# VH-VL binders against q869s5r1519to1633: the designs that were tried, part 35

Target 1, 115 residues: q869s5r1519to1633
Amino acid sequence: YILVAEDNDINIKVVVRQLEKLGYTAIVGINGLKALEIIGSFPICLILLDCQMPQMDGFTCSTILRQIEPTGQRIPIIAMTANDSKDRCFEVGMDDYLSKPVRVDRLQKTLSDWI
Below, E stands for the ipSAE of ESMFold2; O stands for the ipSAE of OpenDDE; V2 stands for 0.75 times the mean of E and O plus 0.25 times the DockQ between their complexes.

## First folded at step 11 (VH-VL; framework fv_recibokibart)

Design y6 (at its last look DockQ between E and O 0.94; V2 from the best seeds 0.81)
Fold by ESMFold2, look of step 11:
Structure y6 (fold): chain C 115 residues (1-115), chain A 120 residues (1-120), chain B 108 residues (1-108)
Amino acid sequence: as target 1 above (115 residues)
Amino acid sequence: QVQLVQSGAEVKKPGASVKVSCKASGYTFDDYYMHWAKQAPGQGLEWIGEINPKSGDTKYNQKFQGRVTMTRDTSISTAYMELSRLRSDDTAVYYCARESFEWLPYFDYWGQGTLVTVSS
Amino acid sequence: QIVLTQSPGTLSLSPGERATLSCRASQSVDSSYLHWYQQKPGQAPRLWIYGASSRATGIPDRFSGSGSGTDFTLTISRLEPEDFATYYCQQYGKYPFTFGQGTKLEIK
């Protein structure tokens, strides 16, 4: 399962279709709080995490995930960002980033690197 | 080469139904959403709705909700749009259009259009 | 729903002139989801500009798109005879997806 944490309907539609094309199953969390809930309930191997979301943004969500994660079981967190915020993404424990809107070729490469 | 070929023109009476087909070729039919749009004579384009060919799930413009049904037959790579209880302002050219998803969602290929004339 | 208002409704120009077509949205549209289509009489629309500023495959570089938020522009730097057509903007940012009413670019 790949967790997609994203609040925008159209962005979700596009990324989920791209993941399906690449042979992956997606689970969607509409904000950071829902993303945390899903991680506890499903076997997630990678997280695509939007940096800006209501209630809990991606930066806060990543910080919490890195504090909570079991020793030796680090789930890759890939930021989805609309503009350059690379430095902050890595500061909060994200492992890589994708520019929005996500391109399927870039997504495939990134997934290959981390899965 | 991607191609969308629609069924031929239809003349219908008010109150009838019409079912327009859109046969796809040159790509994996199940991977791409199919959309339908209306263009009345001398007018602009109006989005009717979409279907996910993989799941069969649909979403319609509320303006057409209750009168439109979109289906597909994946075995022959064909999408369908059925419009019921036809009235004179349904006279229009109806287009199918494929949605790209490799990057930005836009309508990258269109069918040639199907003229539906509603006349008493 | 998001209403797209194009201006002018009709633009009469001669080959060689510069054309500027406007598309105004009733609420903000992410420029990634604002597209332009060209349509000639008796033909289906064709994708022309996507993501506000990217040209579709095979579209000449005399066409350029720009804009963000609620205001978007399609510019043709030097009109060719084949450029006379109707141009529609379209938003894919929010359901229901909507088109502008079109700008008919006519030969003067």
Scores: ipSAE 0.627, ipTM 0.862, lowest interface PAE 1.5, mean pLDDT 91
Fold by OpenDDE, look of step 11:
Structure y6 (fold): chain C 115 residues (1-115), chain A 120 residues (1-120), chain B 108 residues (1-108)
Amino acid sequence: as target 1 above (115 residues)
Amino acid sequence: QVQLVQSGAEVKKPGASVKVSCKASGYTFDDYYMHWAKQAPGQGLEWIGEINPKSGDTKYNQKFQGRVTMTRDTSISTAYMELSRLRSDDTAVYYCARESFEWLPYFDYWGQGTLVTVSS
Amino acid sequence: QIVLTQSPGTLSLSPGERATLSCRASQSVDSSYLHWYQQKPGQAPRLWIYGASSRATGIPDRFSGSGSGTDFTLTISRLEPEDFATYYCQQYGKYPFTFGQGTKLEIK
């Protein structure tokens, strides 16, 4: 299972289809808060986290995730970003990033690198 | 190569139903959303709805909500659109179209269209 | 829903001329989700420009797309006989997906 935190319906649809094509099942959280709620409810092996979301953005979500993460149980967090916030992504504990709109070949490589 | 082949022209009376098929080939049917569009004679294109062939989940344009049903048979890579309670303004060419997802979502392949004529 | 208004409705030009087609959206559309299709009589639409400015596979470089926000443009730098058709813009950014009413590019 891969957790997808994204608020845009179209982006969700596309990324979910990409993940399914690659053999994964997506669990969708429409913001950082929802993403946090999903953690623990499903065996998540990787998180795709949009940097910009309402109520709770990806940066805040990542920060919280790293704070509450059990020792030795690190889940890869991949930022989904439009362009500019790559450095900030790493500062808050994200492991890698994908440029939006997400390309399936880039997604595939990223998943291969981290799972 | 990718091909979408639709069923033949239909002539229906008002109040009847029509079911148009769209057989896909040249790609993995389950991987791509299938969409349907309406084009009335001499008019533009109107989006009817979409179906996820893998799950069967659908989303319809509210304009057609309650009258349109989209289904699929994955065993034969075929999508179906059924339109019920037909009326004269349903007369149109109906297209199935595949949605790309490798990067940007757009309609990359289209069926040849199916003319549905509704007349008394 | 997002309404796309294309202008002009009909554009009459001669081969060799420059064509400019406009598509205006009733609300902002992400450029990634604004596409153009070409349709000839008796044929299905064909993807022409995607993401506002990217040519689909096999589309000649005389075609170009531009724009952002609510205003988008399809430009043909030098018309060829095979370019005369109807062009539709489409937004894929919000349900329900919508098309412009089309611009018919006809030969003068």
Scores: ipSAE 0.896, ipTM 0.955, lowest interface PAE 0.5, mean pLDDT 96
ESMFold2 (binder alone), look of step 11: mean pLDDT 93; pTM 0.946

Design y7 (at its last look DockQ between E and O 0.93; V2 from the best seeds 0.80)
Fold by OpenDDE, look of step 11:
Structure y7 (fold): chain C 115 residues (1-115), chain A 120 residues (1-120), chain B 108 residues (1-108)
Amino acid sequence: as target 1 above (115 residues)
Amino acid sequence: QVQLVQSGAEVKKPGASVKVSCKASGYTFSDYYMHWAKQAPGQGLEWIGEIHPKSGDTKYNQKFQGRVTMTRDTSISTAYMELSRLRSDDTAVYYCARESFEWLPYFDYWGQGTLVTVSS
Amino acid sequence: QIVLTQSPGTLSLSPGERATLSCRASQSVDSSYLHWYQQKPGQAPRLWIYGASSRATGIPDRFSGSGSGTDFTLTISRLEPEDFATYYCQQYGKYPFTFGQGTKLEIK
């Protein structure tokens, strides 16, 4: 399972469809808070995290995730961004990034790199 | 090569139903959303709805909600659109269209269209 | 729903001239989800420009798209005879997906 944190319905649709094509099942959280709830309920092997979301953005979510992460159980966090805050993504503990709109070939490579 | 081939023209009376088919070839049918659009004579395009071929999940334009049913048969790579309780203003050419997903979502391939005429 | 208004409704020009087609949205649309289609009589629409500014495969470079927010433009630098058709803008940013009413580019 891959956690997709994204608030835009169309963006969700696209990424979920791409993940399905690649053989993964997506679990969707519409913001960082929902993403945090989901991470405890499903076996997530990777997180696609939109940097900008209402209520709780990706940066805050990533920070919290890294703080509560059990020892030895690091889940890759991939930022989904408009390509304007790459450095900030790494500062809050994200492992990699994908530029939006996400290309399936780039997504495939990213998943291959981290899973 | 990707092709979408639709069923032939239909003539229906008001109150009847019509079911248009769209047979896909040249790609993995179950991977792509299929959409349907309406174009009344001399008018623009109107989005009717979408279906996910694998799950069967649908989303309809509210304007057609309650009268449209989209289905698919993955074994023959065919999508169907059924419109019920037909009325004169349903007279139009109906198109199926594939939604791209590799990057941006757009309608990259279209069927040739199916004319549905509703008249007494 | 997002209403797309195209202008002008009809554009009469001659081959070799420059054509400018406008598409205005009732609310902001992400440029990634604004597309243009070409349609000729008796034919299905065909993807022409996607993501506001990217030409579909096989589309000549005399076609260009631009714009953001609520205002988008399709430009044909030098019209060829085969360019005369109806052009529709379409937004894929919000359900229900909607099309403009079209601009008919006809030969003067």
Scores: ipSAE 0.873, ipTM 0.947, lowest interface PAE 0.6, mean pLDDT 96
Fold by ESMFold2, look of step 11:
Parts: C-alpha cells; structure tokens; sequence
Structure y7 (fold): chain C 115 residues (1-115), chain A 120 residues (1-120), chain B 108 residues (1-108)
C-alpha cells in the first residue's frame, strides 16, 4: 500500500490515478492526523506526503513519524512540494521529493528508487 | 492516434430518453477518465459528469443528478451517457472528452459531438 | 461552484492585431487547473492552453496564457485568420468542473 497524504480532492484523484496506472494501491489520508492513523492501521510501504495540509501539515507529520517510528521500520517519505521547501523537507526526515504538479514518469522513477 | 467517435444525431420527444455512445481507440481505454459535456445551441459548455472506465465509478454535476447515467463497456472501449425525462432545454450537442493523467488533468481529446434535439 | 466570467463576450479584431481575453473566477483557482480551449463552429473544443500558461502541443507561440488566483488572461500577439474562434476557460480545481461562457473572437 502507498499512503497518499493530501487534502485537495483533485490532487488526490490525479495521483491515485497515476499510482493505479503504475500498478500500486493507494490509501488516502486527507491531513497529517489521518495519515498517522493510517500508518498505524495498514501495512504502508511508502508515503507520498503533501507538505501543506490543514490541521497537520506534512512537515509536522514527518517530524512526528520519525520521532515515534520503531528502529528498523523506516518507511520512505516522499514529499510532494510546490517550491522552496526542499531543504525543510529533508530537515524533518523526508527522504525524497516530487515537484507538484506530479508527473507520472517522475512518480514512477521515484517509486522505483524507494520500493 | 487517439480517437473518440460518437453516435449520430438523435431527435426525441419530451419525456423520452437518449443514450449517446463514445467509442475510443488509439489508447488503453481503462486508464483514462471519460467526461461528458453539454453545449446548447449558441451557448457555452457545461460539464455533465465523469466515469472511471476501469471501476465504473461516476460523479455527476448536481444539475443533472437523477436524470443522467454514465456507463461503459470496456470490452469494446465505449462510454455511454444516458439522459432521461428529456425536455426542450436538453436540446444540445453532447461531447465526450478524455481526461489526461500524465501530468495536469485536462480534456486532451474530444469526440465530434452528438446533436440531440428534443421537440414535440 | 466556481463561476468563470469571461470578458469581453465578443471581441472584433482584424488579422495582425493583438487580442487579450480575460477569465475571472468567483473564487481562487490553482493555476495548474485552469485551462483554455478553442472551438470553431461545428467542431469540438480543442485544448489550447493548460495550467494557465502552458501551450498544448502544436499551438503557436503567439498564444500565451498568464494569471493566478481569480484573474487569468489569454493573449494572442498577432492574430492570424485561423485564430478567429470562441475561446473558453475551464477550471478543474473543484467539482463541479466549470467553463466560462466564452469569448467569441471574430473578424472585424
């Protein structure tokens, strides 16, 4: 399962369609809090994490996840970012990034690098 | 060579139903959302709804909810839009349009349109 | 629902002139999801500009798009005879997806 943490329903639709084409199954969390719940409830192998979300943004979500994760169970976190937050993404423990709007060929390459 | 070929023009009486088809070729039909739009004579475009061809899931503009049904047959790469309880203001050209997903979602290919005329 | 209001409704110009078409949204639209289509009489719409500013494949560089938030513009630097058509802006940012009412660009 790939967790898509994204609040915008159109962005969700597009990235879920891209993942489906690439042969992956997505589980959607509409904010950072829901993303954390899903990680605790489902076998997630990779997280696509939007940096800007209501209630709990992606930076906060990544920070919390890295603080509570069991040793040896690090899930790759791929930031979905518009601009100018690349350095901050890595500071909070994200492993890679994708520029929004996400292109399917870049998504495919990034997933192949981390799964 | 992506193509969307729609069924021919139809003349219907008020209260009847019409089912317009949209046959796709040149791409993997099940990968792309199909949309339908209405254009009344001399007027602009109005989005009717969408269907996911693989799952069959639909979402309709509320203005058409209850009268529109979108379906598909993946074995022949064909999408359908059925509009029931026709009335005179349903007279329009109806288009199918394919939604891209490789980057930005937009309607990259359109059918030629199907004129539906509702008259007594 | 996001209402897109295009102005002017009709724009009468001669070949060689510059055209400016406006699209205003009733609420903010992510520019990635604001698109322009061209339609000629008896034909289906054709994707023209996507993501507010990117030209679709085969669209001449005399066409440019710009804008963000609620205000978007399509500009044609030097009109050619084939450019006379109706242009629609469309938002894909929020259901239901909506089109502007169109700007008819006609020969003077």
Amino acid sequence: as target 1 above (115 residues)
Amino acid sequence: QVQLVQSGAEVKKPGASVKVSCKASGYTFSDYYMHWAKQAPGQGLEWIGEIHPKSGDTKYNQKFQGRVTMTRDTSISTAYMELSRLRSDDTAVYYCARESFEWLPYFDYWGQGTLVTVSS
Amino acid sequence: QIVLTQSPGTLSLSPGERATLSCRASQSVDSSYLHWYQQKPGQAPRLWIYGASSRATGIPDRFSGSGSGTDFTLTISRLEPEDFATYYCQQYGKYPFTFGQGTKLEIK
Scores: ipSAE 0.633, ipTM 0.864, lowest interface PAE 1.4, mean pLDDT 90
ESMFold2 (binder alone), look of step 11: mean pLDDT 93; pTM 0.943

## First folded at step 12 (VH-VL; framework fv_recibokibart)

Design a1 (at its last look DockQ between E and O 0.91; V2 from the best seeds 0.78)
Fold by OpenDDE, look of step 12:
Structure a1 (fold): chain C 115 residues (1-115), chain A 120 residues (1-120), chain B 108 residues (1-108)
Amino acid sequence: as target 1 above (115 residues)
Amino acid sequence: QVQLVQSGAEVKKPGASVKVSCKASGYTFSEYYMHWAKQAPGQGLEWIGEINPKSGDTKYNQKFQGRVTMTRDTSISTAYMELSRLRSDDTAVYYCAREEFEWLPYFDYWGQGTLVTVSS
Amino acid sequence: QIVLTQSPGTLSLSPGERATLSCRASQSVDSSYLHWYQQKPGQAPRLWIYGASSRATGIPDRFSGSGSGTDFTLTISRLEPEDFATYYCQQYGKYPFTFGQGTKLEIK
């Protein structure tokens, strides 16, 4: 299972379809708070985390996840963003970066690298 | 090669229903959303709705909400659009169109269109 | 809904001339979700430009797309006889998906 934290319904639709094509099942959280709730409910092997979301953005979500994460149980967090703010993503504990709109070939490579 | 082949022209009376089919080939039917568009004579294009062939989930333009039903039969790679309570302004060519998604979402393949004529 | 307004409604030109077609959105549209389609009489629309500036497979390089925000343009550098058709812009950024009313490019 891959957690997709994204608030835009078009982006959600596209990424979910791409994940399904690649053989994965997506669990969708529409903001950082929902993403945090999902982590405890499903066996998530990777998180696709939009940097900009309402209620709680990806930066805050990543920070919290890294703080509450049990020792030795690190889940890869991949940033999704429309801009090229890679440095801030890594500062809050994200592992990698995908530019939006997400391309299936880039997504496939990222999943291969981290799962 | 990707092909979308639609059913033939229909002539209906006001108040009746019409069901147009769109048979897909050349790709994995369940992986691509199917859309439907309306084009009245001499007019532009209007988006009707979409269906996820895998789940059957649909989303409709509010203009058609309550009168349109989109379905699919994955066993024969066929999408259907049914429009009920037909009226004269429903006279149009109706298109099915596949949504690409690997790079960007756009309508990359279209059916040849189905003329639906509504007249007394 | 996002309204796309195309201009002009009809464009009359001769082969060899430059054509400029405009598409204005009622609100900002991500360029990734702005597309152009070509349609000839009696035929289905055909994808022409996607993501505002990318030519679909098989589309000649005399066609180009540009723009961002609310203003988008399709340009044909030197018209060929087969280019005379109706062109529609379309946004995929927000439900419901919408098309412009079209620009008919006709031969003078």
Scores: ipSAE 0.820, ipTM 0.931, lowest interface PAE 0.7, mean pLDDT 96
Fold by ESMFold2, look of step 12:
Structure a1 (fold): chain C 115 residues (1-115), chain A 120 residues (1-120), chain B 108 residues (1-108)
Amino acid sequence: as target 1 above (115 residues)
Amino acid sequence: QVQLVQSGAEVKKPGASVKVSCKASGYTFSEYYMHWAKQAPGQGLEWIGEINPKSGDTKYNQKFQGRVTMTRDTSISTAYMELSRLRSDDTAVYYCAREEFEWLPYFDYWGQGTLVTVSS
Amino acid sequence: QIVLTQSPGTLSLSPGERATLSCRASQSVDSSYLHWYQQKPGQAPRLWIYGASSRATGIPDRFSGSGSGTDFTLTISRLEPEDFATYYCQQYGKYPFTFGQGTKLEIK
């Protein structure tokens, strides 16, 4: 499963179809809190994490994930961001980033690098 | 090379149903959402709904909820829109349109349109 | 739902003139999800401008789009005879997706 943490319905729709085209199965969390619940319930191999979400944003979610993750179980976290916060993404433990709106060719390359 | 070919014009009486088809070619049919839009004579465009051809999942404009059913047959790359309990203001050209998804979502290819005339 | 209001309803101009078509949204629309279509009588709409400002494949550079928030504009710098058609703006940012009522660009 690839976890897509994103609150925008249209972005979810597009990225899920992009993942399906690339041969991946997505599970969606509409905010950082739901993303954390899904990670505890499903075998997630990579997280696409929107930086801007209600209730718990992506930066906070990433910080919590890195604090609570079991030893030897580091899940790649790929930020979905507007490009003006790249350095902060890495500071909170995200591993890579994708500029929004996400292009399928960039998504494919990023996934190949981390899975 | 992408092409959407719709079924021919229909003349129906009030209270009947119509089922319009949209046959796709030149791409992998199941990868792209299909949308339907209405254009009444001399009027603008109105979105009716969408279908995910892979799953069959649909979403409809609330204005048409309860009267519209969208289906598809992936074995022949064909989408369908059925509109029931027809009334005179359903007289329109109905279009299918493909949704691009590789970057930004927009309607990149359209069918030629199907005229549905509702008259007594 | 988001209402798109286009102005003017009809624009009568001659070839060689500059055309400016307006689209105003009732709520803010992310410009990535604001699109323009061209339609000629008896034909299906054609994608013309997407993401507010990007030209679709094969669209001449005399067409440009701009705008953000609630105000969007399609500009044709020097009209050619083939440019006379109806133009629709469309938003894809929120369900239900909506179109403007159209601006008919006709030969004066």
Scores: ipSAE 0.644, ipTM 0.858, lowest interface PAE 1.4, mean pLDDT 91
ESMFold2 (binder alone), look of step 12: mean pLDDT 93; pTM 0.940

Design a2 (at its last look DockQ between E and O 0.80; V2 from the best seeds 0.00; counts 0 for: pae E 2.5 > 2)
Fold by OpenDDE, look of step 12:
Structure a2 (fold): chain C 115 residues (1-115), chain A 120 residues (1-120), chain B 108 residues (1-108)
Amino acid sequence: as target 1 above (115 residues)
Amino acid sequence: QVQLVQSGAEVKKPGASVKVSCKASGYTFSEYYMHWAKQAPGQGLEWIGEINPKSGDTKYNQKFQGRVTMTRDTSISTAYMELSRLRSDDTAVYYCAREYFEWLPYFDYWGQGTLVTVSS
Amino acid sequence: QIVLTQSPGTLSLSPGERATLSCRASQSVDSSYLHWYQQKPGQAPRLWIYGASSRATGIPDRFSGSGSGTDFTLTISRLEPEDFATYYCQQYGKYPFTFGQGTKLEIK
């Protein structure tokens, strides 16, 4: 299972389909807060986290996730961003990033690198 | 190569129903959303709705809500659009179209169209 | 819904001339979700420009797309006889997906 945190319904649809094509099942959180709620309920192996979301953005979500995660259980967090803010992503504990709009070949490589 | 082949022209009376088919080939049918569009004679294009062939989930334009039903048969890679309670302004060419999704979403392949004529 | 208004409705030009087609949206549309389709009589629409400015496979470089926000443009630098058709813009950014009413490019 891959957690997808994204607020745009079109982006959600596309990424979910890309993940399904690659053999994964997506669990969708429409913001950072919802993403946090999902983490404890599903066996998530990777998180695709939009940097910009209402109520709670990806940066805040990542920071909180790294604070509450159990010792020895680090889930890869991949930023989804339209901007080149790589440094900020890594500062809050994200492991990698994908440029939006997400390309399935880049997604596949990223999943291969981290799962 | 990707192909979408639709069923033949239909002539219907007002109040009747029509079911148009769209048979896909050349790709994995279940991986791509299928859309339907309406084009009245001499007019532009109108989006009717979409179906996820894998799950069967649909989303319709509210303009057609209650009269349109989209289904699929994955065993034969065929999508269907049924329009009920037909009226004269339903006379149009109906297209199925595949949604690309590997990067930007758009309609990359279209069926040849199916003319549906509604007349008393 | 997002209304796309194309102008002009009909554009009459001769081969070799420059064509400029406009598509205006009633609200902002992400350029990634603004596409153009070409349609000739008796045929299905065909993807022409995607993401506002990217040519689909096989589309000649005399075609170009531009724009952002609410204003988008399709330009044909030097018209060829095969370019005369109807062009539709389409937004894929918000349900329901919508098309412009089309611009018919006809030969003068």
Scores: ipSAE 0.885, ipTM 0.952, lowest interface PAE 0.5, mean pLDDT 96
Fold by ESMFold2, look of step 12:
Structure a2 (fold): chain C 115 residues (1-115), chain A 120 residues (1-120), chain B 108 residues (1-108)
Amino acid sequence: as target 1 above (115 residues)
Amino acid sequence: QVQLVQSGAEVKKPGASVKVSCKASGYTFSEYYMHWAKQAPGQGLEWIGEINPKSGDTKYNQKFQGRVTMTRDTSISTAYMELSRLRSDDTAVYYCAREYFEWLPYFDYWGQGTLVTVSS
Amino acid sequence: QIVLTQSPGTLSLSPGERATLSCRASQSVDSSYLHWYQQKPGQAPRLWIYGASSRATGIPDRFSGSGSGTDFTLTISRLEPEDFATYYCQQYGKYPFTFGQGTKLEIK
């Protein structure tokens, strides 16, 4: 399962469709709190995490996840960002980034690097 | 070359239904959402809904909910829009449009339009 | 739903003049999801500008798009005879997707 943490319904539509085109199953969390709940309930192999979300943003979510994750069970976290926040993403424990709207060729490459 | 060819004009009475077809060529039909839009005479464009050709899943503008059904036949690369319980204000040109979605979703190709006339 | 209000409704200009077409949204639209279409009488709409500012394939560089938030603009720097048509803005930011009412650009 790939967790998509995103609050925008059009961005969700695009990314889920791209993941399905590439042969992956997506689970959607509409904010950082829902993303953390899903991680605890499903076997997630990679997280696509929007940096800007209501209630809990992606930077806070990544920080919490890295603090609570079990030893030896590091899940790749890929930032989805539309701005110049790449350094911040890595500082909070994200492993890579994708520019929004997410391009399918970039998504495919990033997934192949981390899955 | 991407092409969308729609079925011909229809004349209907109030209360009837109409089914408009949109045959796609020049691309993998199942990989792109298809949308439908209405343009009443002398008016602008109004989005009716969309269909995912792969799954058959649909989303409709609430204005048309309950009267519109979108379907497709992937074996002949054709999308359909059926509008039921027709009334005079359904008289319009109906367009199909392909959604390009690789990295930025937009309607990149449109059918030629199908005139539906509803008259007593 | 997001209402797109285009102004002016009709713009009467001569070839060679600069045209400025406005699209105002009732709420913010990500510029990546704001598009422009050209339509001539009896024809289907044609994609003209996508993502607020990117020209579709084959669209002349005299056309430019700009804007963000709620205010978007289509500019034609020097009108040619073939540019006289109706232009619609359209948003993908929220269901239902909506179009502006159109700006008819006509020869003076």
Scores: ipSAE 0.351, ipTM 0.758, lowest interface PAE 2.5, mean pLDDT 89
ESMFold2 (binder alone), look of step 12: mean pLDDT 93; pTM 0.941

